# VHH binders against Hexosaminidase D (HEXD): the designs that were tried, part 1

Scores and structures below are computed, not measured.

Target 1, 346 residues: Hexosaminidase D (HEXD), of Bos taurus (Bovine) (a6qnr0)
Amino acid sequence: MRLVHLDLKGAPPKVCYLSEIFPLFRALGANGILIEYEDMFPYEGHLRLLRAKHAYSPSEIKEILHLATLNELEVIPLVQTFGHMEFVLKHEALAHLREVARFPNTLNPHKEESLALVTAMIDQVMELHPGARWFHVGCDEVYYLGEGETSRQWLQQEPNSKAKLCLSHMEAVASHMRARYPTTTPLMWDDMLRDIPEDQLSGSRVPQLVEPVLWDYGADLDLHGKALLVEKYRKSGFSWLWAASAFKGATGVNQSLTPIEHHLRNHLQWLQVAGSVPADTLRGIILTGWQRYDHFSVLCELLPVGIPSLAVCLQALLHGDFAENVKARVENFLGISSLEEMSFRR
Structure headers, positions and changes below count from the first letter of each chain, unless a header shows other numbers; Kabat numbers aren't used for antibody chains.
F, E and O are the ipSAE of ESMFold2-Fast, ESMFold2 and OpenDDE, as the mean of both directions, binder to target and target to binder. V2 is 0.75 times the mean of E and O plus 0.25 times the DockQ between their complexes.
Where letters were taken out, [cut] stands.
The coordinates of atoms that the task and the answers printed are left out; those that the model quotes come from them. Centres of patches stay.

## First folded at step 1 (VHH)

Design a01 (framework vhh_gefurulimab)
Fold by ESMFold2-Fast, scan of step 1:
Structure a01 (fold): chain B 346 residues (1-346), chain A 124 residues (1-124)
Amino acid sequence: as target 1 above (346 residues)
Amino acid sequence: EVQLVESGGGLVKPGGSLRLSCAASGFTFSSYAAAWFRQAPGKEREFVSAISSGGSTTYADSVKGRFTISRDNAKNSLYLQMNSLRAEDTAVYYCAARPGYYRSSWYPSEYDYWGQGTLVTVSS
């Protein structure tokens, strides 16, 4: 699969804009979208406080899903359930669920109310995505895990460890999904799993419950290191893995490459990783776009800043390389005489 | 004593350039992601640019192609090169740091450490 990631943090793109963008994604070679709603999802009832004032309505979400179906795009929703929970934990009513009182980033995994909160969020999102085959539960960059007072005291007891704390929460969330939505497979970002030894991963139920998404946005990947990491995950019991690249943002410290050249190189490197691992290991790749959509500037317009990079990256993935004929197709699609005429700055 | 100290702000004409610096001390800067935020009078703090501990960068749409963020871990320093400055870039610019590697945060509340800010005024 080739998924385009939509980061909706801070502002929702208009539905009329998405009606233009989804056909474009399909034309460029995408066959799915990963939607990271955050506060743009129309949470209701006791979760109403989580929705932003300009969040989508339920009818708008249904229209977005109809547009995705029309364009043959598989929809995978993403709900953060551990890290990156500022939009949830910034609220005074929920501040007691923070891992560290001063920082709203990380959910305290020791409280029953924490699990009740994130599973309620998942359930409301699933109500509007009843056909979802995959659901991403986040779990990346869980800053300050283990640094809260409850966790510090818990960690002083043998045989407790930060890895066990992390895995126990992941297992609880994923078990809820598997039990309630048996045809939906949870995904999670892999960074919190990378340094956990194989024996500890194998000892948990997490490998049987989730498919990890391995992310790296560099222009030069450590191909051997990636192969070893994939092998570790397979030996730990994970049946399927996903890759994640970036089509915008995350350009690295080397300023000699234009952003488009950086992102194209990232995707070509991921193709090399995919070619070096056994068949039936990777389900697909997620092209991440870690940039806020400014709803004040985007009114039924195509995504202006990311389109050239997305076109280049998707076509390179679709055709397995970026040879002259593929480059010509992208130039024709973008309505330009050559990619060199663009500054590659956006 | 954790500190982030900004410098390099000032008055510049539209189309001009400025380079902001941020000196970090009291923590292992190389293990932290860092960012620039700005706040214009009467507005909330807005994200400008971020750089991970590994050097991956991200930019707000309004500054892409004009601003460049960089870091020097040996000097515990963060930089923002600002080119083609516009009147709407007028603001107090803050540097901020949080633990992290790749992913950038758009939320000021997710940053542990903050500088006092440096004023940038773009006026003819």
Scores: ipSAE 0.005, ipTM 0.331, lowest interface PAE 10.3, mean pLDDT 85

Design a02 (framework vhh_gefurulimab)
Fold by ESMFold2-Fast, scan of step 1:
Structure a02 (fold): chain B 346 residues (1-346), chain A 121 residues (1-121)
Amino acid sequence: as target 1 above (346 residues)
Amino acid sequence: EVQLVESGGGLVKPGGSLRLSCAASGRTFSSYAAAWFRQAPGKEREFVSAISWSGSTTYADSVKGRFTISRDNAKNSLYLQMNSLRAEDTAVYYCAADSRGYKYGSTYDYWGQGTLVTVSS
């Protein structure tokens, strides 16, 4: 699969804008979208406090799903359930669920209320996504895990470890999903799993419950290291894996590459990783983008500035390389005479 | 699901003009690519013109400069303005739509029933 990631945090694009963009995603070779709602999801009842002022209505979510179906785009919703919980834990009513009182980033995995909260969030999102084949539960960048008072006391007892604490929460969330939604497979970002030894991973139930997403946005991947990491996950019992790249975002300290060149190289490197692992190991790749969508209030017709990069990256993935004929196809899609022209104009 | 219905065909003299319309029903087709194809008796169906979801157009060499494709998304409609008609333009004209919005060599998902255009003195 080739998924385009939509980060809807803070300012959701208008539905009419998505009606313009989804056909373009499909035309470029995408066959799905990963929707990260955050506070833009219309949470109700006891979770209404999580809804932003400009959040979509339920009818707007249904229209977005209709547009995705119309364009043959598989929809995978994403709900953060461990790290990146600022939009949840910033609220005074929920501050007691923080791992570390001073930082709203990470959920305290020791509290029964923590699991009740995130499973209720999952359940409300699933109510509007009843046919989802995959659901992403986040679990990346769980900063300060183990540094809360309860965790520090718990970690002092044998045989407890940070890895066990992390896996326990992941298992609880994924088990809820598998039990409640038997045709939906949970996904999670892999960074919290990377440094967990194979024996501890295989000793948990996590590999039987989830499909990890290996992310790396660099222009120069450690190809051998990625192959070894994939092999570790397979030996630990994971059945399928996903890759995640970026078509948008910061390009790091090497400024000799244009942003488009950086992201194209990232995708070509992931193609090399895919070629070096056994067939039927990777389900697909998620092209992540972290820039706000720009549109004007009068008409729904604006293309985001990231579209040239997305076009280059999707077409490279679709064709397995970025030779002159693929480059010409992208230039034709964008209605431009040269990609060098776009690089010059920034 | 989208249904397409063509209209505006008829008999016209060489050098004359006709405007074909295609009405889409069902869902809004503003996100679709749309095209006109034609088929003369005993011949294969041939491409005439296409318009993407964004309004970008392409034309077959045989009609370039004489025909203009356009769309009105508020009315869920596609048009083909045909000028300087020739006897060789005689054919059944079909409206087609691609749910992907892609006009470059796409296989079209939806087709109309066709409208006959006869150019004859």
Scores: ipSAE 0.000, ipTM 0.099, lowest interface PAE 22.3, mean pLDDT 82

Design a03 (framework vhh_gefurulimab; at its last look DockQ between E and O 0.02; V2 from the best seeds 0.00; counts 0 for: pae E 15.7 > 2, placed apart)
Fold by ESMFold2, look of step 2:
Structure a03 (fold): chain B 346 residues (1-346), chain A 124 residues (1-124)
Amino acid sequence: as target 1 above (346 residues)
Amino acid sequence: EVQLVESGGGLVKPGGSLRLSCAASGFTFSDYAAAWFRQAPGKEREFVSAISGSGSTTYADSVKGRFTISRDNAKNSLYLQMNSLRAEDTAVYYCAAKRGSYYYPLTESEYDYWGQGTLVTVSS
């Protein structure tokens, strides 16, 4: 599968714009979308405070899902449940749920109220996504985990460890999903799992509950290291893995490459990784399009600016390379005369 | 064999600058958080600065705005640029590393690997 990540943080696209680009996504080779809501979801009831002023209405979300269905794009919703919780934990009423009192990014995993909060968020999103086959629960970049007062006390007790703390929260969230929505498989970003030893992963319940998404947005991937990581996850008991690349944002400082060159190379590198691992290992790839890295960051380029890069990256994945005939196809889809003059010049 | 080797220490006058280096070997440095600690004569070792594998940084209040931690994962190296040095910065400086790229602990007991230290003396 090839999913386009719609990062709604800070600037949700108009529904009429999505009606124009979903057919393009499908024509370029996508067969799904990953929707990252953050505060653009119309939370209600006791969660109303999480809702941004410009959030979609429920009817707008239903229309977006209808448009996705019309264009044969499967939808995977994403709700953060561990790290990247600033949009939640910035609120005074919820600040007591922070892992470290002065940092609003990470949910305290020890509190029953923490799990209740994120499961309520998942339940509201699932009400608008009935029948979803996958649901992404985030769990990336859980900064300062283990450094809160409760965590430090807990870690003093053998056999407690930071890895056990991380895995136990992941298990709790994933177990809620499996129990409440038995046909829905939780996805998680893999960065918090990368450093956990194989025997500790296999000894936990996480491999039986989730499919990890291996992300790396660099122009240069450690191909051998990625293959070894894939093998570690497989031996740990994960049945399926996902890859994640970037078509937009996440370029870092690189004077040698334009953004499109960077993203194209990232995707070609992921194709190399996919070719070096066993068949039936990767379920798909998510082409990420970061609009805002976290709740307090400035906006990256908006989605329309990233469409040429997305087209290049999708076509490279679909055809296995980016040769002259593929370049011509992308130029035709976009109605432009030359990608080389436009894409690789400033 | 995992090894951390500091260099760049020496004698400087107040207001001067030094750049400390720490060469790492025997592991994939980008998988590790790294930090600088220091120990002045007769005092406990104290935290100076840390950097995650992904590049997030933090600093002790006493050095904010004067010291800059950085890393070069391609060269397996950690650096500490020390500007506007004061007599109170006199200490043996240690680099340290811990497996786990997503966090950097603030306490020395959490770090698995340590260098031998390099002496910085700030005096007129």
Scores: ipSAE 0.000, ipTM 0.182, lowest interface PAE 15.7, mean pLDDT 85
Fold by ESMFold2-Fast, scan of step 1:
Structure a03 (fold): chain B 346 residues (1-346), chain A 124 residues (1-124)
Amino acid sequence: as target 1 above (346 residues)
Amino acid sequence: EVQLVESGGGLVKPGGSLRLSCAASGFTFSDYAAAWFRQAPGKEREFVSAISGSGSTTYADSVKGRFTISRDNAKNSLYLQMNSLRAEDTAVYYCAAKRGSYYYPLTESEYDYWGQGTLVTVSS
């Protein structure tokens, strides 16, 4: 798969805009989209407090899915279920589910109400995504895990560990999904799994339940390190893995490459990783398009300015390189005389 | 418009060799990546080998060193030379093509056009 990631927090694209860009995604070589709704999903009932004032309606979600189908784009929804839970845990009614009282980032995995909350969120999203083959449950950057009072006390008991705590929550979420939606496979970002030893991973049910997404947005990847990490996951029992790159977002203050050059290099490096691992290892690549991080501010929508980078990256993935003939194809798709012209327009 | 037609399957003894062909029509073959997949009785379809428009190749671990994929863009043809055949190679072999000249990703769902398949039986 070649998925375009749509980060919808704070500033969701209008449906009419998506009707214009989905055909472009298909033309550029995408065959799916990863939709990270956050508070833009029209949660209802006891979860209505989670939806933003300007969230999509159910009919708008159905229209978006229809547009995806029309353009042969597989839809994978993403719901955060562990880390990055600010849009959920910022609400005073749900603050008691925080791992650490002062930070709304991480869900407390010790409370049965935590699992009830995230599975209810998954169920409402799945209700509007009938037939989804994959569903991303997030689980990245759970940085405060283990720092709450309940967790600290639990960790003092042998043989408990932070890895066991992490895997138990992941297993509970993924088990719910597999039981309720047997034709849907959960995906998870892999960062919380990277440092867990093979024996602990294989001792859990997680490898049989989920497909991890290995993410790295750098222009220079540790190719050998990636191959070793892939080997660890395969030996732990994971059947399939995914890669994730980035086509937009800040490239850092000390950038020596243009943003497009940085993202192109990232994709070419992921192709080298793909070439160094067994052929039956990777499902595909997710091209991530992150918006600015501030969940409490009005966010700038970066998708329109990211389209030249997306075109370059998707075409590089389709053709295995970015030689002059591929560059010419991108220039033609964008209706420009040269990519150098776009480099001076952000 | 796009069609792929396999040929060359048959019965062969263990240790023998066989060459599969795939004839492509309805598109500029050199602009497409091409691959061979196989499906053994009662099993899922699995990747065998792929080749880019420019001729770069990749192989499943189970066939590395025994199978060779090649293409002839002038003849719009894809080939799979199979040597040192084993009973476990028995399967229906499918020719597939993917838009764009690079073969990655190597999953069945990434390949846009498929042939009808040709049976290879390794037995005596």
Scores: ipSAE 0.123, ipTM 0.617, lowest interface PAE 5.8, mean pLDDT 87
Fold by OpenDDE, look of step 2:
Structure a03 (fold): chain B 346 residues (1-346), chain A 124 residues (1-124)
Amino acid sequence: as target 1 above (346 residues)
Amino acid sequence: EVQLVESGGGLVKPGGSLRLSCAASGFTFSDYAAAWFRQAPGKEREFVSAISGSGSTTYADSVKGRFTISRDNAKNSLYLQMNSLRAEDTAVYYCAAKRGSYYYPLTESEYDYWGQGTLVTVSS
């Protein structure tokens, strides 16, 4: 599977624009979309405060999903449930659920209300995404985990650990989903899992509940390290893993142009990783297209600016390389004479 | 809307006792950390005591051993039992609340909601 990540933070595309680019995604070789909603989802009831003023309406969501279906793009919704909670925790009414009072990034994992909040968010999103096979629950970059007062006190007690704290929340979220939506598999970013020992991972229920997404956006991946990490996760009990590359929004917080060569290399490196691990280990790859690094950050390059990079990356994945014939195909798809003119070089 | 209403203030002799109450409305009190502050005439408001959502208590040194903060979640109420009262305890007493459970001392500015206060006068 090849999924295009649509990050709706800060600069969400209009539905009409999506109708134009979805066919292109499919033509380029994508067969899915990861939609990170953040404040663009039309949350209702007590969660209405989470939505932006210009959030999509339920009808617009339905239309987006319909367009995706028409173009044979499977949709995976993404809702943050641990880190990157700024759009939630910035609100005074929910600030008490911060791990650290001054930082809205991290959810307090000790509070029942925290779990209730994120599960309610998931439920509302699932209501508009019936039959979703996967649901991404985020859980990346939980920066301040363990630094809250409650966490600090809790961590002083044996045998408690930050890893245990992390896994407990992940397990709770995933368990909720598995119980309520038995046909939907939760996905999680893997960064918070990377340094957790194998025995602690295997000792938790997380490997039986989720499929981790191994993300790295570098142009020179540690191939051996990645292979070892894959092995570790497999040994820990994860049945399926995902990879995540980047086609935009990964080379600078305020990047205005996309360094296509960097992203191409990233994808070629992931191909090498895929080739070095057992078959049926990686279920697919998510081509991430970050719009901004967090809720309060400036914008990265816009989606239209990143389209050439996406084309290059998708075609490289599809063909297994980026030889001259592939380059020519991309140029034809994009209607340009030279791809080099589209690349930003630092 | 969250509201805090203090009661129980009055005139008491030195060495006497008084029990203040703070009634919370518009929210579940168990979800809030709460505190008592006081302001004497001509002085700045000062911290008296706090209680977390979990029931952990803290006291100013000036009231340790004499005052006891407690809460009744079922009644959505905060209490301050004041024993062995002194003239220097004369002040308007305020209850404050912040949503969440906190084990660290909160500053005055960190509390979200305040009562109107109740006057305690300790005089012979």
Scores: ipSAE 0.000, ipTM 0.233, lowest interface PAE 12.9, mean pLDDT 93
ESMFold2 (binder alone), look of step 2: mean pLDDT 84; pTM 0.851

Design a04 (framework vhh_gefurulimab)
Fold by ESMFold2-Fast, scan of step 1:
Structure a04 (fold): chain B 346 residues (1-346), chain A 121 residues (1-121)
Amino acid sequence: as target 1 above (346 residues)
Amino acid sequence: EVQLVESGGGLVKPGGSLRLSCAASGRTFSSYAAAWFRQAPGKEREFVSAISSGGSTTYADSVKGRFTISRDNAKNSLYLQMNSLRAEDTAVYYCAAGRFYSSWRDEYDYWGQGTLVTVSS
């Protein structure tokens, strides 16, 4: 699959804009979207406090899903369930669920109320996505895990470890999804799994429950290191893996490449990784389009600004290179005379 | 950019053999994963076999041990050797190419028109 990631932190696109852009996604070669709602989802009942003032309504969500269906785009919703929980844990009523009291980033995995909260969030999102084949539960950049008082005390007991704490929460969330939604497979970002030894991973139930998404947004990838990481995950019992690249928002400070050149190179490198791994390994690639690094951070880049990069990256994936004929096709799709006029090459 | 044309289909008796070929035109076929799918009358299209750009292969349970997928990147060609054919192998066989090696139909970007294989006495 080729999924376009919609990061709704900050400013959600108008539905009328999505009605224009979804046909373009399909024309460029996308066949799905990963929607990261955060506080733009219209949470209700006891979760109403999580909705932003300008969140989509339930009818707007249904319209977005209808537009995706019309354009043959598979929808995968994303709900953070461990890290990046600022939009949830910033609320005074939920601050007691923080791993570390002073930081609203990470959910305390020791409290039964923590699991109840994130599963309720998943359930409300699934209510509006009844046919989802995949559901992304986040679990990336779980900063400060193990640093709370309860965790520090728990970690003093053998055979407890930070890896076991991490895997236990992941297993609880994924088990809820598998039990309640047996035709939906949970996805997770892989960074919290990268340094966990094979024996600890295979000793948990996580490999049987989730498909990890290996993310790297660099212009140069460690191809050998990626192959070894893939092999570790396969030996640990994971059936399928996903790749994730970036089409916007991840270029860094001192770069010799333009942003579009950086992202194009990232995608060509992922094609090299895909070609080097065993059969039935990678299900697809997610082209991430980050708006912010986290809930409180400044905006990285709005979706309309990233469209030329997305077009370049999707077409490079589809054709295996970005030669002059592919570049001409992108210029035609975007209705422009030259990508250079959009700062493609400087 | 890639066009796929299947050949080699036809009528064959149960227990017989048949070799399907798929000729790719356009650039970069050697960088693509390739697969065979089939569709019997009144049924959904089903996965048969796939081969990665590097040569790794996978097979549907129904054809394991009987069918062999192979590729020749120098000739931009994909093959399916079918042995011990059964009546239930009767279908239109489609060649597919895409960036990712998968048993899922929607992972493939380019498709041939299909070639009919009939297994009957």
Scores: ipSAE 0.000, ipTM 0.212, lowest interface PAE 15.7, mean pLDDT 85

Design a05 (framework vhh_gefurulimab)
Fold by ESMFold2-Fast, scan of step 1:
Structure a05 (fold): chain B 346 residues (1-346), chain A 125 residues (1-125)
Amino acid sequence: as target 1 above (346 residues)
Amino acid sequence: EVQLVESGGGLVKPGGSLRLSCAASGFTFSSYAAAWFRQAPGKEREFVSAISWSGSTTYADSVKGRFTISRDNAKNSLYLQMNSLRAEDTAVYYCAADLTPWYKRGYSAYEYDYWGQGTLVTVSS
């Protein structure tokens, strides 16, 4: 699969804008969308406090899903369930669920109320996504895990470890999904799994419950290291894996490549990784499109700015390279005579 | 012509406090992610603390509970309040800003485009 990631934080695009860009995604070679709602999802009832003032309505979510269906785009929703929980844990009513009282980013995995909260969020999102084959539960960058008072006390007991704490919460969330939604497979970002030894991973139930998404947005990937990491996950019991690249976002401190050149190289490197692992290993690749924060800009205008990069990256993935014939196809799609004119150079 | 200028470094005894400042020109801190990094002699630069565009803060384990990052939009300045200083905190401290218009999960705190010249903090008796 080739999924376009939509980060809806801040200023979500109007449904009318999505009606214009979904056909374009399909034309460029995308066959799915990863939707990261955050506070733009219309949470209700006891979760109503989580929705932003300008969140989508349930009818707007249904309209977005209808537009995806019309354009043959598989929808995978994303709900953070461990790290990056600021939009949830910033609320005074939920501050007691923080791992560390001063920091609203990480959920305390020791409280039953924590699991109840994130599973209720999942359930409300699933209610509006009936038939979803995959559901992303986040779990990236779980900063401060193990640093709360309860965690510090728990970690003093053998054989407890931060890895065991991390895997226990992931297992609880994924088990809820598998039990309640048996045809839906949980996905999660892989960074919290990367440094866990094979024996600890295989000793948990996590490999049987989730498909990890290996993310790296660099222009020069460690191809051999990625292949070894993939093999570690396979040996640990994971059946399928996903890759994640970026078609827009910061290019880091390396100024030698333009943004489009950087993102194209990232995708070509992931194609090399895919070619170096067994054929039935990767489900697909997620092209991440991180939200631009600029108080003068709205999200719906930023998607058109990223389109040349998205076109280049999707077509490179679809055709397995970015040779002159693929480049010409992209130039034709964009109605331009040369990609050099589209900020291929700084 | 983006510039970041750090100040407030100096010599302080263990257990003491210092407040570092970073003055910005060419952009406003209220709209962008910003961070403090430090580099001790002979070591790589390490992350200290970051503040996101939304005001969420993140701290390295080694400074958590002792350091506080903040910004003042009226003064267009970023601050690092350092309490209970230890000899291990001795380093050149750098102010960094991510002025790209993109939110980047997993990288914003660790890949910044603009850096100040640094300000030396020495913790010794």
Scores: ipSAE 0.000, ipTM 0.129, lowest interface PAE 17.8, mean pLDDT 82

